VH-VL binders against Exosome complex component Csl4 (csl4). Designs and how they scored, part 3

Target 1, 189 residues: Exosome complex component Csl4 (csl4), of Saccharolobus solfataricus (q980j9)
Amino acid sequence: MRTQGELTLPGEELAVIEEFMTGDGTYEQNGIVRAAVVGKIFYDMLNRKSNVLGFKKIIFQHLKKAKYVIGIVNSIKEDSALVSIVGIEERGLASPISAYLHISQISNKKINNVTDAIKIGDVIKAKLLSYTFPLALTIKMKDLGVIYARCSRCGYLLIKQDENNLKCQRCGNIEQRKIGSYMVKKGGN

## First folded at step 12 (VH-VL; from k4 with light chain N53Y)

Design m2
Fold by ESMFold2, look of step 14:
Structure m2 (fold): chain C 189 residues (1-189), chain A 118 residues (1-118), chain B 107 residues (1-107)
Amino acid sequence: as target 1 above (189 residues)
Amino acid sequence: QITLKESGPTLVKPTQTLTLTCTVSGFSLSTSVVHWIRQPPGKALEWLGVIYWNSDKDYNAAFMSRLTITKDNSKNQVVLTMNNMDPVDTATYYCAHDFDWEYYFDYWGQGTLVTVSS
Amino acid sequence: DIQMTQSPSSLSASVGDRVTITCKASESISNYVAWYQQKPGKAPKLLIYDASYLQTGVPDRFSGSGYGTDFTFTISSLQPEDIATYFCQQYDDLPLTFGQGTKLEIK
């Protein structure tokens, strides 16, 4: 078992079934209870259940009103990405919220795969398409997309070069993204 | 150290407007969330509403027709205005600090008893 | 609105006794329950949040448990200074709602 109140990501092991059963936000796979969503771990000691708590119902109202959310790309699959919403506009969330981004919602321009436009670890500015599970995102609009990224080769911060390209000043690597209102420009000239 | 203090009239006549001021210290209203809660004598607490860091608001539907919450970040003040007071509105009124936008209250003001008498 | 039904409404116990108070929500609220102590003429004091977490500076004789609709609050060994009204609050949805309270007295 993990620490009560600890942040967990989807797929992480929480308990063996003999310790704690599945509860909210969890599933069982081969005798292991795993997180189904991003959130804080809560072990119900009375009923011996593992829960992962994403957010209060109140937070959905704020999501409904939000002009944009800030997320971190957790994982990428064939035609979608799992994203952790970590902020609503200018305010950070104490407990991240799980959402997904389908390839059809990334760009108006043709892309062949998700990794042509976003990568794991990217910080994205996105808009919600749904307010109930499953939470769906879009980054099609011009201001939406990657706002902060690190070089996949050397880990140095990437700088925006043009509408679709980021460049690493340390190693010269050029990477394509669906770029939004890229955040690093605030620290430059 | 976080502190909140309610101030305003303690006696109000029916139909009058109540205005209470919550003066805060130890935190910034531009980054924090403050709620108003009241407690009628001998009864349960009633949540009235909240004002957020960006001045957005939520009100309890039971009071929203006559309730206004405003703030002045530079004065460290949150203001409650409640119209058309009635003797049933007699209560101790509290302002409270919302810990990190979680909707439970780690610091409360001392409260001010407002009596509405006809 | 989510109703919080608290029991008992009053309780008398001796110093050293274990005291248990319950709160039931009208619908599932996960673990979004706080417990407060309120002494006569004073503002509430937060004791427990998220059903089972002890607030900083609160003695460890206080505890909470539960998930979903049924929540308990326990004082493991009652002290004379624990005379107060205790109540729960849900914060899963607006409006925020409170239990009616349990008035605790020492025999």
Scores: ipSAE 0.477, ipTM 0.770, lowest interface PAE 1.9, mean pLDDT 89
Fold by OpenDDE, look of step 12:
Structure m2 (fold): chain C 189 residues (1-189), chain A 118 residues (1-118), chain B 107 residues (1-107)
Amino acid sequence: as target 1 above (189 residues)
Amino acid sequence: QITLKESGPTLVKPTQTLTLTCTVSGFSLSTSVVHWIRQPPGKALEWLGVIYWNSDKDYNAAFMSRLTITKDNSKNQVVLTMNNMDPVDTATYYCAHDFDWEYYFDYWGQGTLVTVSS
Amino acid sequence: DIQMTQSPSSLSASVGDRVTITCKASESISNYVAWYQQKPGKAPKLLIYDASYLQTGVPDRFSGSGYGTDFTFTISSLQPEDIATYFCQQYDDLPLTFGQGTKLEIK
């Protein structure tokens, strides 16, 4: 069993069915309760259910009105990325909301690989394309895209070098990203 | 330390407008959320509305037509205006601090009893 | 609107007793429930948030449980200073709504 309140990603183990049954945002596979969505783990001790907390209905209403969201790239597939929305505009969310970013919504220019534009761990500024689940994101707009990234080589914060490239001031590594309103200052913060 | 304090008239005539001010300390209105809640004597709490850090607002639909919440960040003040007051609106009015935009209230003002009477 | 049906409306218990208050939501609200203590002439005080998390500074004799529609607030060992009215509150959806309250007295 994991820690109550801990953030979980889809596919991660939450419990065995002998301890907790499936609850909200979870599914059972081979006797294991796994998270179906990104969120905080909530074990219902009374009903013996594992739940993954999504988001409040209130937050959903705010999403509908939001100009942009802030997300973290959790995983990347061949043609899409899983993104955890962790903020609505200027404020963070206590519970992340799962969304996906299709490769077609990354750039107006054709890109060959999702990883050419975003990487796991990147923070992106995005807009919602729809308000039906699963939530779809877009970063096509010029101001949308990666706003925070770390060097894949040494882990140091990357600084914007030009329109499409970030540079590590620590090791000199240059990486390509679909860069939005990049927030990291030259000083490293 | 976070503090909130309600101020304004304690007696309002029917059909008149209530104006209450919530003065806050210990936090900035530019980064915080403040709610208004009322409680009729001996009754349950009733949420009225909220004003966010960016001055956005949400109101209880029951009061949408006659409730306005504003703020002045520089003065650390949130103002509640409620029109067309009725004796049924007699209640203790509270402003409350929202913990991290969670919509529950970790700090409350002392409350101010507003009586609507002729 | 989400209704929070709180029960009982009032109860009397002895010092040291286990006290249980329940709230039932009209629809599933996950764990988005808070519990407040309100003493006469005072503002409510937050005791529990997210259904089961104890607010900082609150004695551990207070606890909460539940998920979905059924929630429980418990005082493991009632103390004299616990005389108050207790309220549940949901914050899953607007408008925010409270339970009717439970007036707790000591025998």
Scores: ipSAE 0.674, ipTM 0.874, lowest interface PAE 0.6, mean pLDDT 93

## First folded at step 14 (VH-VL)

Design n1 (from m2 with heavy chain N54R S55D)
Fold by ESMFold2, look of step 14:
Structure n1 (fold): chain C 189 residues (1-189), chain A 118 residues (1-118), chain B 107 residues (1-107)
Amino acid sequence: as target 1 above (189 residues)
Amino acid sequence: QITLKESGPTLVKPTQTLTLTCTVSGFSLSTSVVHWIRQPPGKALEWLGVIYWRDDKDYNAAFMSRLTITKDNSKNQVVLTMNNMDPVDTATYYCAHDFDWEYYFDYWGQGTLVTVSS
Amino acid sequence: DIQMTQSPSSLSASVGDRVTITCKASESISNYVAWYQQKPGKAPKLLIYDASYLQTGVPDRFSGSGYGTDFTFTISSLQPEDIATYFCQQYDDLPLTFGQGTKLEIK
């Protein structure tokens, strides 16, 4: 088993079934209990269950009122990305909330691949489409999308060059994103 | 060192408006969350409401028609206003510091007993 | 509103005894329970949060457990300074609600 209260990502092993059964936010595969969502691990020692804690119902009300959320792209699949919501507007969350971003919700224009618009590790500004689990996001709107990203070649911060391009100040690499209200732009008064 | 202290009248007549001030120290109201909770004599605690860092609020529905919570970040003060007081509102009133927007309370004021009586 | 039903309402025990207090929530609240100690004339003091984590500075004779609806607070070996009223609080949903308390006395 892992440390009580430790953060876990979807798919990570939490226990073997003989040790702890499945509980909230978990599933079993071939005798192994795994996280289904991002969150903090909670082992229920009385009932011998592994849980990944969900968010408080109070937080749901804040999500419903939010104009936007801030997320970090965890992983990318063929037609979607898994995103950890780490903030509601300007306030960070103590525990991240799992959500997903479908390729159809990235841009009003069709795109061929999720990676044409976002990459793992990107910070995105998004809006919730649904308030039932699993939470669905959109970044279609002009101000939504990638707001902070690092260069895939050298890891240095990327600077917004134009509506679709980011440039690495260190190595000159140019990368495309669906850009929202980007935090760092090319200067010039 | 985080401290909270309630101040205001200790005796209020029925129908009057109660105003209590919570003066805080050791943390900033611009980044923190403060709640008001009361305890009637010999009874369980009752949550009244909360004011967040951006001045938005949530109130207990049982009190929301007559309850207002405000704050002044520069004065380190959170103010409770409760209209139309009744003898059943006799209680010790506390302000409390919300740990990191988690809705449990790591620091409480000493409390002030408010008696509502003619 | 989520009700927290606490038992027993009062309890008398000897120094060194193991003391157990329970709270039951009217619906599942995951692990979102805190436990407080309140001595006469004083404000509550946080002991336990998230059902089982000790607040900083709390002696390890205090513990909590539970998930869902049934929660337990335990003092492993009662000390004279532990005379107080103890109560739980849920923070899964608004309004925040508290148990009625358990008054703990020394025999």
Scores: ipSAE 0.645, ipTM 0.846, lowest interface PAE 1.1, mean pLDDT 90
Fold by OpenDDE, look of step 17:
Structure n1 (fold): chain C 189 residues (1-189), chain A 118 residues (1-118), chain B 107 residues (1-107)
Amino acid sequence: as target 1 above (189 residues)
Amino acid sequence: QITLKESGPTLVKPTQTLTLTCTVSGFSLSTSVVHWIRQPPGKALEWLGVIYWRDDKDYNAAFMSRLTITKDNSKNQVVLTMNNMDPVDTATYYCAHDFDWEYYFDYWGQGTLVTVSS
Amino acid sequence: DIQMTQSPSSLSASVGDRVTITCKASESISNYVAWYQQKPGKAPKLLIYDASYLQTGVPDRFSGSGYGTDFTFTISSLQPEDIATYFCQQYDDLPLTFGQGTKLEIK
């Protein structure tokens, strides 16, 4: 059994059918309840169902009008990343909305690995491609992409060095990112 | 700490316009959301509308034609205006703080009873 | 609009009793339900959000459960100070709507 409120990607195990039946955003396979969509896990203890939460209809209305969203990269797979939307434009969300970023939506240029463009923990500025599950993001536009990142070596905030590289002012490490409107200024944020 | 306080007339004549002011403290209207909710005596709560940090609003369609919500960030005040009041509009009116855009209410004003009577 | 049908309208129980209030939504609203306590002459107080999460500072004798259309609010052991009217609220869609309330009294 997973943790209540935990983010999940499609195909991931949520529970065994003996513990929880299938609910919204889930399916059963070989006695295992799995996520069908990206979202937060919600175990209904009353009805003994596993659910994957999307977003409120109200928030959906705001998302449709939003020019961009702010997300945090939670996990990275071979061809995609799990992103938690933590803000709609300048407004933060108390309850993050789960979305995914496919490798094809990272850059107009060919990218070999998702990790060449984004890393876990990065804050990204993105746009929504669709408003149906699974919620898909894009950062292909020039102003979209990583806006905050920390050094993978020492954890210090990175500074924009050039169009595709961030530099750590603490340890000197240089890392590649799909950089958007990067918000970290020289000297710290 | 977060506080909200409703103020305005407690007696309104039929067909007149109600104007209530919600004065807030402990948070900024430029970064928060405030709702208006009313409750007729002995009855259920009724959501009226909301004003967001960008001065956008959403109204209950039942009141949209006669309800206006505005705010002054510098004064920490939200104003509710409701036209053509009727005795059926007699209720305790509350302003409430939205917990970071979640649409449930963690802080409420004490409420102000507005009676519509000739 | 999403209707929240709350039951019962009134309830009388003894101190120490388990109290259960239900709220049924006219359509599925996931877990986007809050529960409030309103004491006489006071504003509502948030007790539960997202159907089952206890608001900070609220005693753990209060709990909520449910998903979709059927929701339950429970007081495991009723205390004298729990005399109040309780309301459910949905916040899946606008307009926000409340249940009609449950007036709880102590025998």
Scores: ipSAE 0.640, ipTM 0.863, lowest interface PAE 0.7, mean pLDDT 93

Design n3 (from m2 with heavy chain E102F)
Fold by OpenDDE, look of step 17:
Structure n3 (fold): chain C 189 residues (1-189), chain A 118 residues (1-118), chain B 107 residues (1-107)
Amino acid sequence: as target 1 above (189 residues)
Amino acid sequence: QITLKESGPTLVKPTQTLTLTCTVSGFSLSTSVVHWIRQPPGKALEWLGVIYWNSDKDYNAAFMSRLTITKDNSKNQVVLTMNNMDPVDTATYYCAHDFDWFYYFDYWGQGTLVTVSS
Amino acid sequence: DIQMTQSPSSLSASVGDRVTITCKASESISNYVAWYQQKPGKAPKLLIYDASYLQTGVPDRFSGSGYGTDFTFTISSLQPEDIATYFCQQYDDLPLTFGQGTKLEIK
């Protein structure tokens, strides 16, 4: 059993069927309940169901019209990142929408590691690749990518040094990112 | 403090057009969402439509053909227009506040009873 | 449209009683349910959102639960001031829809 509220990707194990039956956004395979969609895990203790929380259908309609979304990187795996969409264009969402970013959708140039382009906690400007589940993001375009980031050493907001590097104004640390329309100005926000 | 107040005619004849105005305070229409909901006497609530901060709109399909919602940010007013009123449209009409895509209503106007009668 | 079937339509209970109202959605709507209290001649008041979260300022005798299609609204200990009609509402999809309401009276 995983942690309530934890983000999950499709195919990941949520529970055994003896503990929890399939619920929303899940399927059963060989006695194991697995996530069918990207989202937050919700174990219904009353009905003994594993669910992956989706988002409002209404919001999905707005996503279809969106030029871009704003997301926060929650976790990074070998070939992908989990992202919480927290805004549609310039508007914030009441509830985050889970999505994922595959390494192939980070840059037109080959990158070796996801962590070379984005890090946990980064705020990214992205576009949806598809309006079908699971929700996939892309930041390949020049204006897409990291728009806010904090220093991995001291936690201070980074500023844009050049096209691919951010610099910490506090400790001088320089970090590489796939930088989009970076929003942090000198002096901090 | 967030407040909403409905105003307009309380009596409309059949086939005439209803125009209601929702005047808001405590928030900006340029950053918030306003819904219209009605309630026939002794009956359930019925969602009519919504106007968003960017002036986009969504309507209940049941009323789309005769319902229009507009707003004037500078006047802090949202206007509901409903054509071809019928006695069945007799109801208390509410405007309600929605903050950031909630689609549930934390603040309501007091409502205005509109009677459709010849 | 998503239908919200609310039950019972009316209920009479004594002060101090536990009161339960149910709402069933015609399809799964996750936890996107709100509950309102409407007193006579007044606008509805939001009590619960996201099925189980209390709106600010709402007494903790009010609670909500449920996920998917079946939702429950509960008053743990009925008070005289709780005389009202209660409504559930879904906000998963448009059009937004409400239950038919439950008129609550005190014996």
Scores: ipSAE 0.644, ipTM 0.860, lowest interface PAE 0.7, mean pLDDT 93
Fold by ESMFold2, look of step 17:
Structure n3 (fold): chain C 189 residues (1-189), chain A 118 residues (1-118), chain B 107 residues (1-107)
Amino acid sequence: as target 1 above (189 residues)
Amino acid sequence: QITLKESGPTLVKPTQTLTLTCTVSGFSLSTSVVHWIRQPPGKALEWLGVIYWNSDKDYNAAFMSRLTITKDNSKNQVVLTMNNMDPVDTATYYCAHDFDWFYYFDYWGQGTLVTVSS
Amino acid sequence: DIQMTQSPSSLSASVGDRVTITCKASESISNYVAWYQQKPGKAPKLLIYDASYLQTGVPDRFSGSGYGTDFTFTISSLQPEDIATYFCQQYDDLPLTFGQGTKLEIK
């Protein structure tokens, strides 16, 4: 079994059926209990069930209405990124919500790698594509994309230089991103 | 310290409109959420609705046809308006603080009893 | 709407007793349950949130448990100051709904 309260993604192994049965947000395949949705793991020790806690249905209603969300890039795979939604429009969330960003949803321009456009730790402004799990994001539109980033070389703040480039104020490094409504520009505060 | 206080008429005649004001302190209405809840005498609490930091609202469907919640961030006030009051609407009315999307309440106003009669 | 059915509606217990109150939701609400204490003429006081987490400043004789539809609130050793009405609240979905309450008396 995994750690109580740990974040899990759909399809991840949670337990063997002999120890914990299926519960909310889980399914069984060949004697293995797996997550059916994204969320926190909850092992019900009393009833011997594996559950994945979803976010409140109320929060899902807010996601449906949202014009954009704010996320932090957690990890990058060959054709996608895992993103933690940390805000709905101008408002921060106490508990982040996991979503994914497919490479086809990053830009209208052709890109070959996710890392050509976003990096781990970037703050992005995104829009939801779907209202069913797993939550899918897009940053294709002009105002969507990276809005805050740190230099991969020295960790210092990057400033927007042009449509696709950010520059480190400390070491001069230049990095490419799919840039949205970037928070810090030349001449900005 | 976070405080909320309900004020307004304590006696309302049937068919009249109730207006209650929740005055808040210790937090900003531009960053926090306020709910209205009522408790009829001897009965369970009933959630009426909520106004969010951005002035979006959600109402309990049972009341939404006659319920309006508004706020003024600069005056630290949240206002409940309920039309067509009836004696069954007699209750203690509370406003309550929600830090953001918790939907449970550690800070409540003291409540105000509103009686609908005569 | 999600209905919260609370039992018992009232009970009497002695100081030092273990007291148990239950709430049942009409559909699964995960762990999104809070428990409140309300004394006459006063606003509710939050005791437990997310089914089992103790609110800051609440004595550890209070506890909660449950997941899905069945939730339990426990006072491990009843004290004289615990005379009140206790009730649950779900916050999985709107409208927010409350149990009818359990009036607790001390014999």
Scores: ipSAE 0.422, ipTM 0.759, lowest interface PAE 2.4, mean pLDDT 88

## First folded at step 16 (VH-VL; from m2 with light chain S30N)

Design q4
Fold by OpenDDE, look of step 16:
Structure q4 (fold): chain C 189 residues (1-189), chain A 118 residues (1-118), chain B 107 residues (1-107)
Amino acid sequence: as target 1 above (189 residues)
Amino acid sequence: QITLKESGPTLVKPTQTLTLTCTVSGFSLSTSVVHWIRQPPGKALEWLGVIYWNSDKDYNAAFMSRLTITKDNSKNQVVLTMNNMDPVDTATYYCAHDFDWEYYFDYWGQGTLVTVSS
Amino acid sequence: DIQMTQSPSSLSASVGDRVTITCKASESINNYVAWYQQKPGKAPKLLIYDASYLQTGVPDRFSGSGYGTDFTFTISSLQPEDIATYFCQQYDDLPLTFGQGTKLEIK
């Protein structure tokens, strides 16, 4: 059994069928309840069901009006990334909204690996591609992409070097990212 | 340390306009959300509307034609204005703090009873 | 509008009893339900949010459960200070709506 409130991707195990039955956004396979969609895990203790939570309709209304969202990359698979939307434009959210970013929505250029463009822990500026659950994101536009990243070697803040590369001012490490127009500048912003 | 306090007239005549002020402390209106809720005597709570940190607003459609919510960040005040009051609008009016845009209320004012009577 | 049908409207129980209040939503609202306690002449007090999470400072004898349309609020062992009216609230969609309330008395 996983932790309630934890983010999950499709196909991940949530519970054994003997403990919890299938609920919203889940399916059963060989006695295991698995997530069918991206979202937060919610175990209904009353009905003994595993659910993957959607988002508030109210928030959805705001999302539809939003020019962009701010998300944190939580996990990366072969062809997609799990992103937690933690802000709508300039406002932060107390409860993150689960979304996913497909490799095809990262760049107009063909990318071989998701990790070539984003890494776990990166903060990204993105737009919603769809308004159905699970939420799909895009960072293909020039102004979208990573806006905050730390050096994989020393953990120091990375600064934009050029269109596709970030540089660590501490150790000199250079890393590739799909960089958004709003990137953290030296000295902070 | 978060506090909210409603103030304004406690008696309003029918057809007149109600103006209530919510004075807040312990948080900034520039970064928080404040709701208005009312409760008729012995009845359930009714959500009236909300004003966001960016001054955007949402109203209950049942009151949208009569209700206006504004705020002054510098004064830490949120103002509710409701036109064409009727005896049916007699209720205790509350302003409440929203837990970071969650739409449930972790802090409430003490409420102010507004009676609409001729 | 989403309707929250609360039951019962009133109940009387003894100290130490297990008390259960239910709230049914007119449509699925996931876990976006809060429970409040309101004592006479006072403002409501938040007890539970997101259907099952206990608000900070609230005694653990209070609990909530449910998902979708059916929600339950429970007091495991009723105390004299628990005399109040309890309300459920949904915050999945606007307008925000409340249950009718449950007036709880002690025998």
Scores: ipSAE 0.587, ipTM 0.850, lowest interface PAE 0.8, mean pLDDT 92
Fold by ESMFold2, look of step 17:
Structure q4 (fold): chain C 189 residues (1-189), chain A 118 residues (1-118), chain B 107 residues (1-107)
Amino acid sequence: as target 1 above (189 residues)
Amino acid sequence: QITLKESGPTLVKPTQTLTLTCTVSGFSLSTSVVHWIRQPPGKALEWLGVIYWNSDKDYNAAFMSRLTITKDNSKNQVVLTMNNMDPVDTATYYCAHDFDWEYYFDYWGQGTLVTVSS
Amino acid sequence: DIQMTQSPSSLSASVGDRVTITCKASESINNYVAWYQQKPGKAPKLLIYDASYLQTGVPDRFSGSGYGTDFTFTISSLQPEDIATYFCQQYDDLPLTFGQGTKLEIK
């Protein structure tokens, strides 16, 4: 078992089934209880259940009013990405919120694969399409998309070079993204 | 370090408007969340409303027709205005610091007693 | 609105006793409960947040537990300075709501 109140990502091991059963926000795979969503861990010691806490009902009202959210790409599947919402507009969240980004919502341009446009670890600016679980995102609009990324070769910050390309000034690597209001460009921050 | 202070004791007549000022120090209103809570004598605390870092606000529906919360970030002041006061509104009024947008209160003002009578 | 029903309304105990106070929420609120101590004529003081986490500077004889609708606040060994009224607060949904309080007296 892990520390009570610790943050967890989807798929992470929380307990073996003999220690704790599944509860809110968890599932079992091969005798292991795993997180189904991002959030804070809560072990219910009385009922011996593992939970991942849902966000406060108050947060739905903020999501409904938000012009955009900030997320981090957790994982990528064939036609979608799992994203942790870590901020609502200018304000960070103490507890991230799980959402998904379907390939059809990435760009107005044709793309073949999710990884043609975003990578794991990218910070994205997105808009919510739904306010009910599961939360769906879009980055199709011009200002939406990747706003911060690191070089896959050397880990240094990538700099925006043009509409579709980021470049690592350390090693010269060039990577494509669906770029939004990128935080740093060649010639400025 | 973090402090909040409500305006001094206030006597208000029925139907008049209450105005209270919360003066803060040790934190910035441009990044913080402040609430107003009151406590009638001998009774439970009642949440009145909140003003966020960006000046958005939420009010308790029971009071929202009479209640306004505003702030001035440069003066470190949060202002509560409540119209049409009634003797049942007699209470100690607190402003409180919201811990990191979590909706629980790590620092409170000392409170100011507002008495509503003729 | 989410109602917080606190029990008992008052309690007398001896120094060294274990004291338990409960709050029940009218609907599930996960662990979004805080506990406060309020001494006469003073503002509330935060003791416990997120049902079970001790606020910095609070003595470790204070503790909390619970998930869902049923929450417990405990003083493991009552001290003379613990005379106060104790309140729970939920923060899952607006309006924020408080328990009616438990007045703790020492015999």
Scores: ipSAE 0.676, ipTM 0.863, lowest interface PAE 0.8, mean pLDDT 90

